Miniprotein binders against q9h3h3. Designs and how they scored, part 19

Target 1, 235 residues: q9h3h3
Amino acid sequence: EDGFTAEHLAAEAMAADMDPWLVFDARTTPATELDAWLAKYPPSQVTRYGDPGSPNSEPVGWIAVYGQGYSPNSGDVQGLQAAWEALQTSGRPITPGTLRQLAITHHVLSGKWLMHLAPGFKLDHAWAGIARAVVEGQLQVAKVSPRAKEGGRQVICVYTDDFTDRLGVLEADSAIRAAGIKCLLTYKPDVYTYLGIYRANRWHLCPTLYESRFQLGGSARGSRVLDRANNVELT

## First folded at step 3 (miniprotein)

Design D28
Fold by ESMFold2-Fast, scan of step 3:
Structure D28 (fold): chain B 235 residues (1-235), chain A 81 residues (1-81)
Amino acid sequence: as target 1 above (235 residues)
Amino acid sequence: GSMKEVRIEIEVGTDEEEIERLLKEAIEFLKEGAKVTIEIHGDNPEELLRLAFRIALRLLEAGFTVEVTIKGDTVIIRVEP
């Protein structure tokens, strides 16, 4: 009901994934309608639980844009979770490589670039750029959180099909940069989310696989990308 | 029009095979145009939320509209086709 503790706040965040979404679906909606949709639902104004003074009177968990070729594929999440329980019981080492192998075996391959921005013009402008890139086919799918009642940063998530496809992950980063985004980006495979592995975990695993930082006049991609798993700078 | 409504109850600790069976049943009802309400009960908040998250995500990714309400030891997932 009310978010009085960290536990309640975590539950509320989880509820956002399940509340109704505002979706622009390019698979069924003409691209020419995107600009009007973006003007109607700027993420800085869409409220999490609805308000007579906002674009929405009902709760909104996420604002999303689906690309023309978007096809959801979660893989075998059930098999992944069963294998994870077996691994924990086995006493075998739990490493990034072990998780990568479980993800591959069970086809749980999606991941996402994350960016956190304060509510306002810069967030709305960034989201509009990302949404256009999705509708134009440079990105597959993206979502942005609505405005919380008490404010705070909002998050834009830009998904890729396969976190093991480094070229695909880097191409998404390039498309994000081409959209005018200059803030820090972090990339997280969804396998970590399905297994409940977050920033603080008992295995000391880093759920962030890549980091991207904007470079003024730098690389051809407009950013410097670090492979967090191997501590190697990619470009 | 006339619409069927279905209620499914799940306890935290239910076997994974039984959960998969119930989810397949829920998806079949949703494909037939019914509304489905899944009520999950558990005394451990972390286990309750983890199970609820897995169920809701499965249904959301199957293309259905999902609403979640958290009420102490109970999570109610309302699903529309």
Scores: ipSAE 0.000, ipTM 0.075, lowest interface PAE 24.2, mean pLDDT 79

Design D29
Fold by ESMFold2-Fast, scan of step 3:
Structure D29 (fold): chain B 235 residues (1-235), chain A 81 residues (1-81)
Amino acid sequence: as target 1 above (235 residues)
Amino acid sequence: GSMKEVRIEIEVGTDEEEIERLLKEAIEFLKEGAKVTIEIHGDNPKELYLLAIRIAWRLKEAGYTIRVEIRGDTVIIRVEP
């Protein structure tokens, strides 16, 4: 999150969530239509606010693929936000443990693996691999940001339903690696996104819980996953 | 003859046929209303976690909700019928 304030990043994220999404929904659309959809909407060409020369003339907030078993459960986000406001007003310490407890109490459990890639063939190829893994059932749901006017990296988000389910988080990492992704991945719980916890936040919290680095081990490819909060290697 | 709680232990390095047999056994116990706990043991964390992920995925694909605990060189997968 280069140089921008947490408030600016939160405002942009909210605007993207409110603007229309381009969605391939495997619950209602045959898997055979995916390749044509990916060719029509490569993320390096879809523009954030629309452009006559791009695939979209109107704003697009996110490009997403929903798996066959995807069942959205955002939890009680309003209750979470009210509790967060009360916590800030109380003067009590704000820690990863306190945020985890707020998330559990309000059932805001989803989280995501993040990968940042420059616009171009590598981004489009990575997204196609992730989208196919979602439609084939190895991942539950994913989205990718459209291209910003000034350029810069785009983000692919791969969701898991429960950030407290460490094995589920590691399982998603393995599926991402199996799809051919080799770049650095970081894992962020959605509670941090809803509460505006980004790099350089005023509470000095690490904005991600896990980090995954691609590594060739012996005769098999895999990844090394680190718990960033505790500096403990998980794999 | 159903049990209320069943524990299955798996070591890293167990062959694929034995893992498949144990998973089918676990699913049959779950169908009979038993609570199943699968404990996976291994000295190498990477191999341990890769095996645990594979087992968890198979149970999730079968429609079960799981809970996982990691204790050093052991992964414990708890499954409710």
Scores: ipSAE 0.000, ipTM 0.106, lowest interface PAE 19.6, mean pLDDT 81
Fold by OpenDDE base, second read of step 4:
Structure D29 (fold): chain B 235 residues (1-235), chain A 81 residues (1-81)
Amino acid sequence: as target 1 above (235 residues)
Amino acid sequence: GSMKEVRIEIEVGTDEEEIERLLKEAIEFLKEGAKVTIEIHGDNPKELYLLAIRIAWRLKEAGYTIRVEIRGDTVIIRVEP
């Protein structure tokens, strides 16, 4: 059930990536319009299929905000997939290091911090904070899933350009925390998604590279970031 | 004039050269103003979804807007010119 659920979630995510997006693009739209846009399209009210009474009449895959410095670069995803198939056929051992090298070779380096929140005011408030951080240049790009019919948790994704740049990953964590987000964050490279590496995969690879927990107590106000591959604290 | 509708079917396990041929054909139909529907079939969900992601990415890279529908062992990609 867990494997099928992971594949189903991946399929739903893929379908969402291909449906129309509601986008605020800071490169073409004045920052002064952000508040009105957020009020018009609160994530808790935007529905995946454009239900009657929702702000959207048509299906929406994602709600997204693009910062001034955002440049879409997906790398060589086809080359990556071909190399991955060849690697599987070769019978060579597959490790996180192998995937990292494949990603570098094919320039598929994007990754994202993920947070899961229940629909409602807290989600909309969190999204507003993230969207503002993107428009202000603290973050490059973020997206949030629309409300599903089943009322499940919605996900906010905050992207970084390079999952191999540890400093950039940590800076994004800091910016998310500065925006007032205190929940658990997990960091996932996009290469794992493109290669179909999900939870409980046959190679026993963990698709989450980093975990960030906000510390409520003690002298260090900040997040504790754990490198999951090496089981080492970075912060 | 009635917009031409084109349907392309792709099976999981098709060789890469044939997939690339079919994608080029799809893009040529789109350039001519046709609506293109690509149906991808496969018994293995993982392989099916990986192939669908690859095809979708190529169409997006070419600048087209796509709609995706998942129906069991079939992924349907609708592309408008």
Scores: ipSAE 0.018, ipTM 0.415, lowest interface PAE 4.8, mean pLDDT 86

Design D3
Fold by OpenDDE base, second read of step 4:
Structure D3 (fold): chain B 235 residues (1-235), chain A 81 residues (1-81)
Amino acid sequence: as target 1 above (235 residues)
Amino acid sequence: GSMKEVRIEIEVGTDEEEIERLLKEAIEFLKEGAKVTIEIHGDNPLELWELALRIAERLMEAGFRVIVEIRGDTVIIRVEP
């Protein structure tokens, strides 16, 4: 997998966020319409640029589902970015603690569980499970990337309101597992996305705070969630 | 008195001097108690976002609260006095 630079990943994320989204909003659309919407726009068939024969004729950045309790609150992202630029110029050490404090100060507290899946039935089935969990109120909001021309894995993002609330992060993991998802999950705060902190960044910061692995065998069925910053198992 | 609403449109690729003029005008309207909406248009999402951030930073430095909304090829910056 060609290691995209942090700058390349930031540019791609920004481009996708600015293109039109396919949204199911449970606040305005009856839950009974979800199955028809999922059948119309399966993520494995929706293409990033609206290729011929795809369900979408226009470019799509994301496919998303909003729950009844979803309230968009991005905080002060601009103040966060200004403070981050000032911090870089100051020559002060940059740590995960520094980023946490910046996030708290500017109220940029959202984060997401991430799962990467190959295009196909398994992806569409996983997305359907997540979308139902959002509409049923077990999760607040989720999105999935459309199919790229070159193929590759698609990403499902399941959001939480506060990456500093460990209980809320763990509850979302439990809801994802209850929806039938068994793959590896990684948790990334949105502050890391806004600041362009991806894999192999120049500051050597790990953008993943939590890792969840599902155990299929043994006496304890369930997720093992690892706090990567402290190297501590939470479950 | 009915709060005056002002709409300013900026295209990506506009000269920096013109952007600065428009920002000064926006700030003057805000100081007079007007609600200002800045719409930024551009075909390149990266350039569009960079310009939006720069404009928003200048407004925040001037002491105003900004809300940034992305709508396809347009960024909307709402500023309340």
Scores: ipSAE 0.000, ipTM 0.201, lowest interface PAE 13.7, mean pLDDT 85
Fold by ESMFold2-Fast, scan of step 3:
Structure D3 (fold): chain B 235 residues (1-235), chain A 81 residues (1-81)
Amino acid sequence: as target 1 above (235 residues)
Amino acid sequence: GSMKEVRIEIEVGTDEEEIERLLKEAIEFLKEGAKVTIEIHGDNPLELWELALRIAERLMEAGFRVIVEIRGDTVIIRVEP
C-alpha cells in the first residue's frame, strides 16, 4: 500500500527522466546497427540502477529509439504548470476540457501509447518490433523502462506529437499492431504526466484518452479503438 | 490440444461497462468448457487489488473455481470451468 501514490509515481518518473538514457538515434546512427544494439540492451536485462550481471554498471532511466525525423517539442511545460496552479486557486471546474485547453494554450500536445509487460522474452520481442518500426519510419519515437530494483512490469511508451490529432494517434496504433503487439494499449496525453495526474487524483480525472484492443480476426485494421473521454468507438 | 483456453487482459481504469462485457464473455467461454485466464494490470496496488477481488467474486458467484496469483503489478485470475 505504501509507496504507490501519485506523488511516488511522479517522483519515480522525474528520477528516470533525469538519469542517463540508452539511446539508439536513427538521425545519426545507421539502421544496420539496430539489431546489435537491441541484442546488447534487451530491456528485461537492463537494470534501473546497474548490477554486475546486467549490461549496465551505471543507472539507466530509459532505453529509447529516436526516428530519423524525430524533433523533440515539449511545449511550454513551465507555463502549463503555472496555469494549473492558477486554475486550482480560481474555483473554476477542473474537467478534461479545461486540461485540454491548458495543453493547447501552452503547446503541450505530445502523448503516448502505453503497454505494460512482464520482464522476459515477450517484452524484449515487443520492444524489438517497436524499435524497428521507429527506425523504419512507421513510428516517430519510443522508449522502454529498465527492469526495476523491486521487480514488476516494464512499460513501453510510443509517442505521437499531438494528442488532438486523432488520425495521427490511430496511425500509431496501426503501426504498433503491425509490429505484432496484441495486448491492451492505453493512450495518455503528456499534459497529465507533467501535472502529476495519475489514476488516484482528487478531481476524478481519467488520464487515459484512448484504449486500443486487438481484434481476433475480421477487421483489416487489426484493432478496436475507444475514445474514453467521449465514450465513442473510433473504429 | 483440443481444450480451448482464453486469455483476457484488463488494465486498472478500464470502463465498468467494458469490464462487465468481458466478464460476460468469460462466463460464456467457461460454460463452453474453456479455461479462462484474466490478467489484471495496474500500477496502483489498492486499485489493482480491489478490481481483482471484484472480478474474482463475480466469477465465484457464477459458480466457477478461481485461483488468484499476485505478480508485482499484475494479478492473474485463473478460472476453471
Scores: ipSAE 0.000, ipTM 0.083, lowest interface PAE 24.2, mean pLDDT 80

Design D30
Fold by OpenDDE base, second read of step 4:
Structure D30 (fold): chain B 235 residues (1-235), chain A 81 residues (1-81)
Amino acid sequence: as target 1 above (235 residues)
Amino acid sequence: GSMKEVRIEIEVGTDEEEIERLLKEAIEFLKEGAKVTIEIHGDNPMELIKLAYRIAFRLREAGFTVEVTIKGDTVIIRVEP
């Protein structure tokens, strides 16, 4: 994906944030209702614009599940953006360390594991596993994109509160794997999204901090997590 | 004593009345202390998932522990008392 395509996809994702969400909130809804909700709104059938015959008649930006411990905190995104503009004007070198420091200073620390799946049974099953893990308190919050008209891949996002907490990031990977997910996972801090740092950016920054691959067989059953910045395997 | 194991097979397209009958039967076995495995078969993965989650919901509502596993064109629901 070229930089333009990545920017366009990010813009679409941001636009989706403004549309209505289908939410299961475990703080207010009994866990016993989750299966009925999943059956009513399978992600592969929920359409972005409420197509005829879909479970939704109105546009849906995201389908989401909130855990018992979920507390939305986005930090100072406006201050972050202002500091980023000033940094660019200064001509100082921009590194992953610079972005980390900006994120810490402005308390914009959220990040997410991402998985891309084709619409269908595998997606709906993956989502159900993630949703269960959220409701059971193994994960805090997750969302999945609705089905697009063009039939492209859907994305599941599993959030962590702090991308600088390596242990928390790894624990979320483990919980995702425990939920039965075997596909490639990539971890992206939200700060990169807020600052418009996409693939092929002019600063040569990789917006993906971690990659997780699941291996079937051999001595190491489980997830292998790669630190992309340092090219080091963490597990 | 050896816990009784019961296997129930359901095909996608089975009418709701028969599904309800099978669910009642499953619940009776569970109340007797049996482990119940429900296997759902069908060519349409979407219909399989819908049916599986509906069945899982009903069994959880009845107070049982339910695990759903996908194996190709078959969904396996394992239920413990």
Scores: ipSAE 0.000, ipTM 0.167, lowest interface PAE 12.5, mean pLDDT 87
Fold by ESMFold2-Fast, scan of step 3:
Structure D30 (fold): chain B 235 residues (1-235), chain A 81 residues (1-81)
Amino acid sequence: as target 1 above (235 residues)
Amino acid sequence: GSMKEVRIEIEVGTDEEEIERLLKEAIEFLKEGAKVTIEIHGDNPMELIKLAYRIAFRLREAGFTVEVTIKGDTVIIRVEP
């Protein structure tokens, strides 16, 4: 049903957040153990709901790596959601600027670079590169989705603390490229995720703020970054 | 012919352990060839839909045929072995 696609996607994403996670936590685990952990839990083989033939027999919502300096900060998500309900009830126009103001007011500032890859060697190799960058301190935290039963692409999410900090967002992009990643990246603030706003939404909002494309010779950073909302190249 | 049917009711806010217990029970009945209907009730539409789709997704991934019907404060999940 067309009318329930965004709600369906939001519900599935929230379900994954609620299910158990497989975590390599560099705050409490030596970096020397990472390679063995990556070999035990390649994302192309870890199944969403468990399978005797996979590394996991129990459901897994996400596979994550926490950096040594990682400090979780979701902000006031409850306050954000209450303000969002009030805004919808008010009948007032809903715009990207209004959402940005709600996010700032409620300190829901985190965002993420997303890459979508088919299950297989390239996904596992990309995830290993990202995980090593997190453990080495070039990135703060990342997660990757487990494999769905019938296939489909998996997503790697690389988080930054503040989507309003352009320099921080661009530094994360640079670190992803330095890890050997060459695929298309898109950047989405978590405020859109917490409010259940995806590409096909009632308000015609674009939840993607930045797009990064691998570029040889044209940029010292190794990529071209576009501000999607303003159609301005940042690099 | 008539097939045995099992009905389970869940409220949004039910403990995770109780939800897991009920899901394990449902899966055992489905493995034995019974039809299972799960009714979920809740006042918050987003939390209701989130729980309903989580349950439906797990049952679909386990290989069962799942139909979801949303009616305001209630979601009905019908499952065939």
Scores: ipSAE 0.000, ipTM 0.173, lowest interface PAE 13.7, mean pLDDT 81

Design D31
Fold by ESMFold2-Fast, scan of step 3:
Structure D31 (fold): chain B 235 residues (1-235), chain A 81 residues (1-81)
Amino acid sequence: as target 1 above (235 residues)
Amino acid sequence: GSMKEVRIEIEVGTDEEEIERLLKEAIEFLKEGAKVTIEIHGDNPRELLELALRIVKRLYEAGYTIRVEIRGDTVIIRVEP
């Protein structure tokens, strides 16, 4: 994550989620329209709060592509939040295992591979590759942040349905690599996001579950994946 | 009337009964075609965001278009009918 406090990051994430999204929905839109949509809304040019010089005059929280088989399921986020408050009040230890169990109990299972890229052609090219993989069925859903006023790095999020399904998480990594992505990827369960747990948190938890690093020439899968929670290399 | 804009201000720590009353008023204004802006103020970011999320969820479930902006100790929720 970046140099801001955890609370500041949580606040900005909530605002983005609540603002309007630009969505290409492959469930209702022909795949043949994707290239025109990508050309109309390159993430390096779409501004967070709107600008006369950008494709948008109004705020945009996220730019997203939904795959044909995408079926959103956030689980019981309300129950998760209530249980989290009870856990904090109980004095019981707050550990990765406790959070995993809380997420499973409330069916808050989604997670995402994250990549951070500077605004420009490389970001737009990477997003186009990911969007095509989603529309072609190799990935389920993805979104990318719009350009901030000061032009800091933007984030591409590639979602999987179940962070406890290691095979599914690894398959998504492979599909991202097959789309031509070579930068560092980190995987974060959405349960951490819903509970406001970021890199610098009071419980000293690592919200990153997996890391993927591109490996030139030597790996059949094109990457090395580390399980950060257990400190075990998976590939 | 339908061309009206309404502002509602809420402090973190406001009683649940008062929050319910204000939300009911907001929904009545939205039914009349007014735009409603809810400004929530609080010094604790987590408490501020938790209250904002509860309000946004209520209005979103009622079917309204919502835009949220966070400015330091204030969350601004803009709602259109």
Scores: ipSAE 0.000, ipTM 0.129, lowest interface PAE 21.7, mean pLDDT 80

Design D32
Fold by ESMFold2-Fast, scan of step 3:
Structure D32 (fold): chain B 235 residues (1-235), chain A 81 residues (1-81)
Amino acid sequence: as target 1 above (235 residues)
Amino acid sequence: GSMKEVRIEIEVGTDEEEIERLLKEAIEFLKEGAKVTIEIHGDNPDELMRLAWRIARRLFEAGFTVEVTIKGDTVIIRVEP
């Protein structure tokens, strides 16, 4: 996020994860109830710390939708953290490849496509499209941040099981585009989040692995996807 | 002369045919360059919000600028061409 240190961003992320979530769980709730739930909890109106004038009086960390087939797997985050401390102490170079190996070794494989939108109806409409795609089975799970007191853009996160599975990552991008999303998307592996790799990190690593830009026209329609770590176009 | 602003009031429970008629009327005013404000009232928050977002989505997808404000038992949708 602009102007924030990696330390501040990590603290905010941890607080949001620990606060209550508003969840539509398609594993236990009929799909027919989704439209009413989305109307009740539009992300532009749900406030981070609660407000009498908003849909929530109490703090909300995230608004999430779980697909019917969603099965959480965070891997061995504890082992990852220990290995990370050892790596930093070793003095060895910290690179995208080194982090990828730590993630694989500790089975911390999930990742997410990120989109940042200003609070308002456009954000709510984009979230509704994503949520519907999750409930209909085109995506596995997604969440969106509530509105912060200071304002600023909100983030929609669309998760995939394995960031090393390029085809799966690209299939998720295609599903997001099919849901009507045309804004810039960036892809971040959860290992980067757990290890505190944000914009202002001391290792000068790009905080995302892929970038997707909507493209209409030409022989192939859809997205232009760039592998940021290797500076290679995938589409 | 064109009207500069138009106000439409809808109650939760209004017939679908009447809602469609009011939306077509709103779209016609917007195409003529008018601003439209739609106020929706309802006692049940879930039904109120469901109707409000359905109306807002219809107008947004038609190409208009849509702003939504929630005030207790009322949702105010302000629409500009």
Scores: ipSAE 0.000, ipTM 0.256, lowest interface PAE 16.1, mean pLDDT 83

Design D33
Fold by ESMFold2-Fast, scan of step 3:
Formats: structure tokens, sequence, C-alpha cells
Structure D33 (fold): chain B 235 residues (1-235), chain A 81 residues (1-81)
């Protein structure tokens, strides 16, 4: 199942990344146009491969919002993938530390907070909150998956520049909570995504570094954050 | 964008049921107008050729025109929608 899940998901992710994206780019579009754009493209209604009954007739891989200061930096993904193949053929242990070293060496530092929500009003409302936070400058960039042919949960991804910057990761969590998001969040470095590593992989790697759970009252951050790598609570 | 290309990598030794699931996914993308490129990797030339042949036959059986290119330890299969 590991091979199917990891490699199948990697193929699906590649397909989505390479299909057209619906983008609200705050670097070139006035913030006043955001509400109309959100009303036109609610993620629960945008279909993955297009449908005359949906907002899109053509395939959409992702729906994204770029903040005014957003500057994409994926690093040297090709070098990372080559080094990963070399590591797999070596006799060296494959550990979280080894992957972290590969990521740093190849400048593949970005990561993302993930939330999975069923298609519907709550998804659209959560996405609108995240999109507004991005355009207002509290978050840098976010994307949400379109509705799949067979249904199922959709994912909102909120990116940070550097997964090794714990404070930056926690600041993004705070901004997500301030936007009204109350569901479970998990944080995954993009290095795991680029290498197609799923939770149930043969190297026993946990691609999730942090987990955030909403707490009512008492928390300055509005959430409890667990460091999964060290198995310790950060709040 | 007009035409989308989906890339799938398969290694010799991959479970046959998993390969069939990936090929079903490829066929869905082809039906939606995407171009599919499948790269098959293997160190054993005979096993590599046999796997590539089975994959190409499966896609041709589904009604698609398939181009096959052999590059050493890699076979590249290109399929148009």
Amino acid sequence: as target 1 above (235 residues)
Amino acid sequence: GSMKTVYIEIRVGTDEELIEKWLKLAIEYLKEGAKVTIEIHGDNPEELRELAKRIAERLREAGFEVEVEIRGDTVIIRVEP
C-alpha cells in the first residue's frame, strides 16, 4: 500500500501542479477585487477537470492567493531529487535528520500548514478567511484544491518560507487561528512532498513536523502546537 | 493553458496491481485532454522491456496512440489524448 499511496499521490500532485491555476495575485491585483474573486471561485464549486455547471469549464489544478510580498523560492528541487536517489542507494541510514540536511543543502526550505475540509460552506468560509489574511499581509501565500471528480475532502495549504524557522511556522499558525480557523492543522516541509514521502513509508519517517489544535480561551496563540519530531508541546 | 502533461515514474519490480491503478489514473487524465509521459526505470534490460511492453499494450488497448523511446536503463512512453 505504501508504494501505491506515496507514488500515486505524487503523480496526482504533479498533475495538479502542472494544470492551470486560478490565482488572485495581490502583487498585481487591487485588494478590493478579492471579495468578488472569492464569490466567483468558491473551492467547493470549482471542479478539478471542469464542468459546464461549475465556475470552470477547463481543468484547474489549484486555487491560489499570492500576498503582495510573496516571492517564490522552491530551491534546487532537481538537486534534492538526485541526492535522494544517491542516499537510497547508499548504506547510510535514512532519518529525519538526513532529509533535513538534504533540504538545507539544496535550499528546499518551504513548508506548509495543511487543513482538510469536506466540500461545502465551511470549506469556502475557511478559504475566504485565509485568502483575506494573505491579501492583508498576515500570511504570505496559500492554495486550496478544487473539488475532485469522486468527491472527498479538499486541502488548504498555507505556506511559510523556511520550515527550520520555528518562530515563523508558529507565527503562521497564529495568523491562521486569527483568521477564524478552528480545525486541526498539520505542518509538512515541502522536502517530503517533493520526494513523495507519505506517513506510512518504509523509512518510518513522519512527514508532519507540527500539529496544531484549536483551544477555546486561555491560549495567547489560540491553539496548542505539538512538535512531532521531538514529541513536545510548544505552547 | 491548452495541453497539460502528466508525468508518472515506474520502477521495474513495482507491484502489478499498483501499476494498473496508476495506468487507470493516466487513462482518466488522457480522457480529460492531458498528455501523459511515463518513465520506466530498471537495471535489468529484459525486465525493463517486458514491463514497458505491457504498459504500452495496456494504453493502446484503452484506445490511445503510444510512442515508446528506449534510453539505456529507462523507457519513456508518450501518450497523446
Scores: ipSAE 0.000, ipTM 0.085, lowest interface PAE 22.7, mean pLDDT 81

Design D34
Fold by ESMFold2-Fast, scan of step 3:
Structure D34 (fold): chain B 235 residues (1-235), chain A 81 residues (1-81)
Amino acid sequence: as target 1 above (235 residues)
Amino acid sequence: GSMKTVYIEIRVGTDEEYIEELLKFAIELLKEGAKVTIEIHGDNPEELRELAKRIAERLREAGFEVEVEIRGDTVIIRVEP
């Protein structure tokens, strides 16, 4: 994204994952504390590498909210990495189907809805809505990037347990829309992230499985969801 | 222990419904004893000052002491619980 190579994007993502996270964990913290925490750590003000003028003086990789019932399962990431190296060496085609097979075999099934927003109130408001949906139980877990540089877009990630479960993916989209989010959403499986499949990757794979576009449709505001691999509407 | 200060940014042109939701959120934090600082940005000085005035009035109507500081393209609103 932003015109960078897939290798640079993968390195940046790994650095963010390794740096400290600011976490509101509803499993150990009362939900009544959320609004104060959101105001203390608005993503437009939390800086990636720390700044005396921001809420943080030290680096922050991600700002996250864990739901009360959230139980992470990353699967066998080591087995996935080994199989990925073998696949690249084998000469076998690297396709969405082959990556799906690797993900299923190693139980690396989680994925996420992504939204990219400029720093400011719109980002902070969107994040607050998502965070409340997480602590209220409509979503399982979410995170947002801190402010890395002037003018750079930030990303909100809303996770689901299984990218192959279309109904679960659509249910998460509905919850995001119910939280007041109107921007474009794209869905990416975590297997793509672990393997460095980003925009402009060397294997020419689309990093997005689904797209959601806001649409005013009757009494309840909804969205159109497109399966990017098959170019078919799911809603 | 010290009172926490919460920092909020708003840009001129933000949807009025979103601003109202943000102000309700700020008021809840103030009721809990937090200090709130709202920073408003805008390229048009007249629109910036008008938005800042409306926000300050809303917070004063809710019963809080509000300090307003104008810095060119930015207005800083400081609110005590």
Scores: ipSAE 0.000, ipTM 0.090, lowest interface PAE 21.6, mean pLDDT 79

Design D35
Fold by ESMFold2-Fast, scan of step 3:
Structure D35 (fold): chain B 235 residues (1-235), chain A 81 residues (1-81)
Amino acid sequence: as target 1 above (235 residues)
Amino acid sequence: GSMKTVYIEIRVGTPEEWIERLLKIAIEFLKEGAKVTIEIHGDNPEELRELAKRIAERLREAGFEVEVEIRGDTVIIRVEP
């Protein structure tokens, strides 16, 4: 009926989430150990399914760093999914505002800044900068994908706890830029991911709320942030 | 109107199998009479343009009229049913 469900893409994402993670957890590990951990597990060399020639012999879904104050709260995802099914069968209009309200009602508020980089020094350097910002308390949590068998871009995800808190989202962008990141960033609420609305959809929904572009001398932050939904510049 | 438009966002580095699945979905929507807009993002202009070219060619080979617009680190592909 809808024709937009990408179950096969969701299954691949679930596989990564369910496979083991390599985690530096600043809540239980001294910050002084971070540099050694980063040297052992550069994301350009950690392989998705394991390789005796890489840092991991076993599959790794994600490489992550948790900040000292990190307290995970994914909200009521099951309630969100049930309400989404009810909404689809109701015939009521599905809009960004409707999705936002479902997310608020079920406390599914987290979101993330995304950056895509080729395997290599620039990826490893960018990840190290992000990881240090997390351990130092400038960011709350981040993860990076391992290297795929045939190569291709890897993704760094930098999470914020509330996508409706614009100032918090912009503060995270600023911290990412301060870490030396100059590539394109896009911000996506996790509610779209949980509902499988990250690609084709018949409701003309743009799952990306914000874009950040590096601009030398353009602002104190070093970036221009665009509100994609309203086509308004925020910085 | 806007209800007949499908929006797809792709990042450079998306696995080829996922891109192929997205293209099959896009083609199905086009067959149903919907307009499709594909927005591709990437920080390497050459890789971005090469991916956009491959996607546009796949859609043209399927029989659809494709318009490509390049905006710095973003390429917008607009497809009519």
Scores: ipSAE 0.000, ipTM 0.089, lowest interface PAE 20.0, mean pLDDT 79

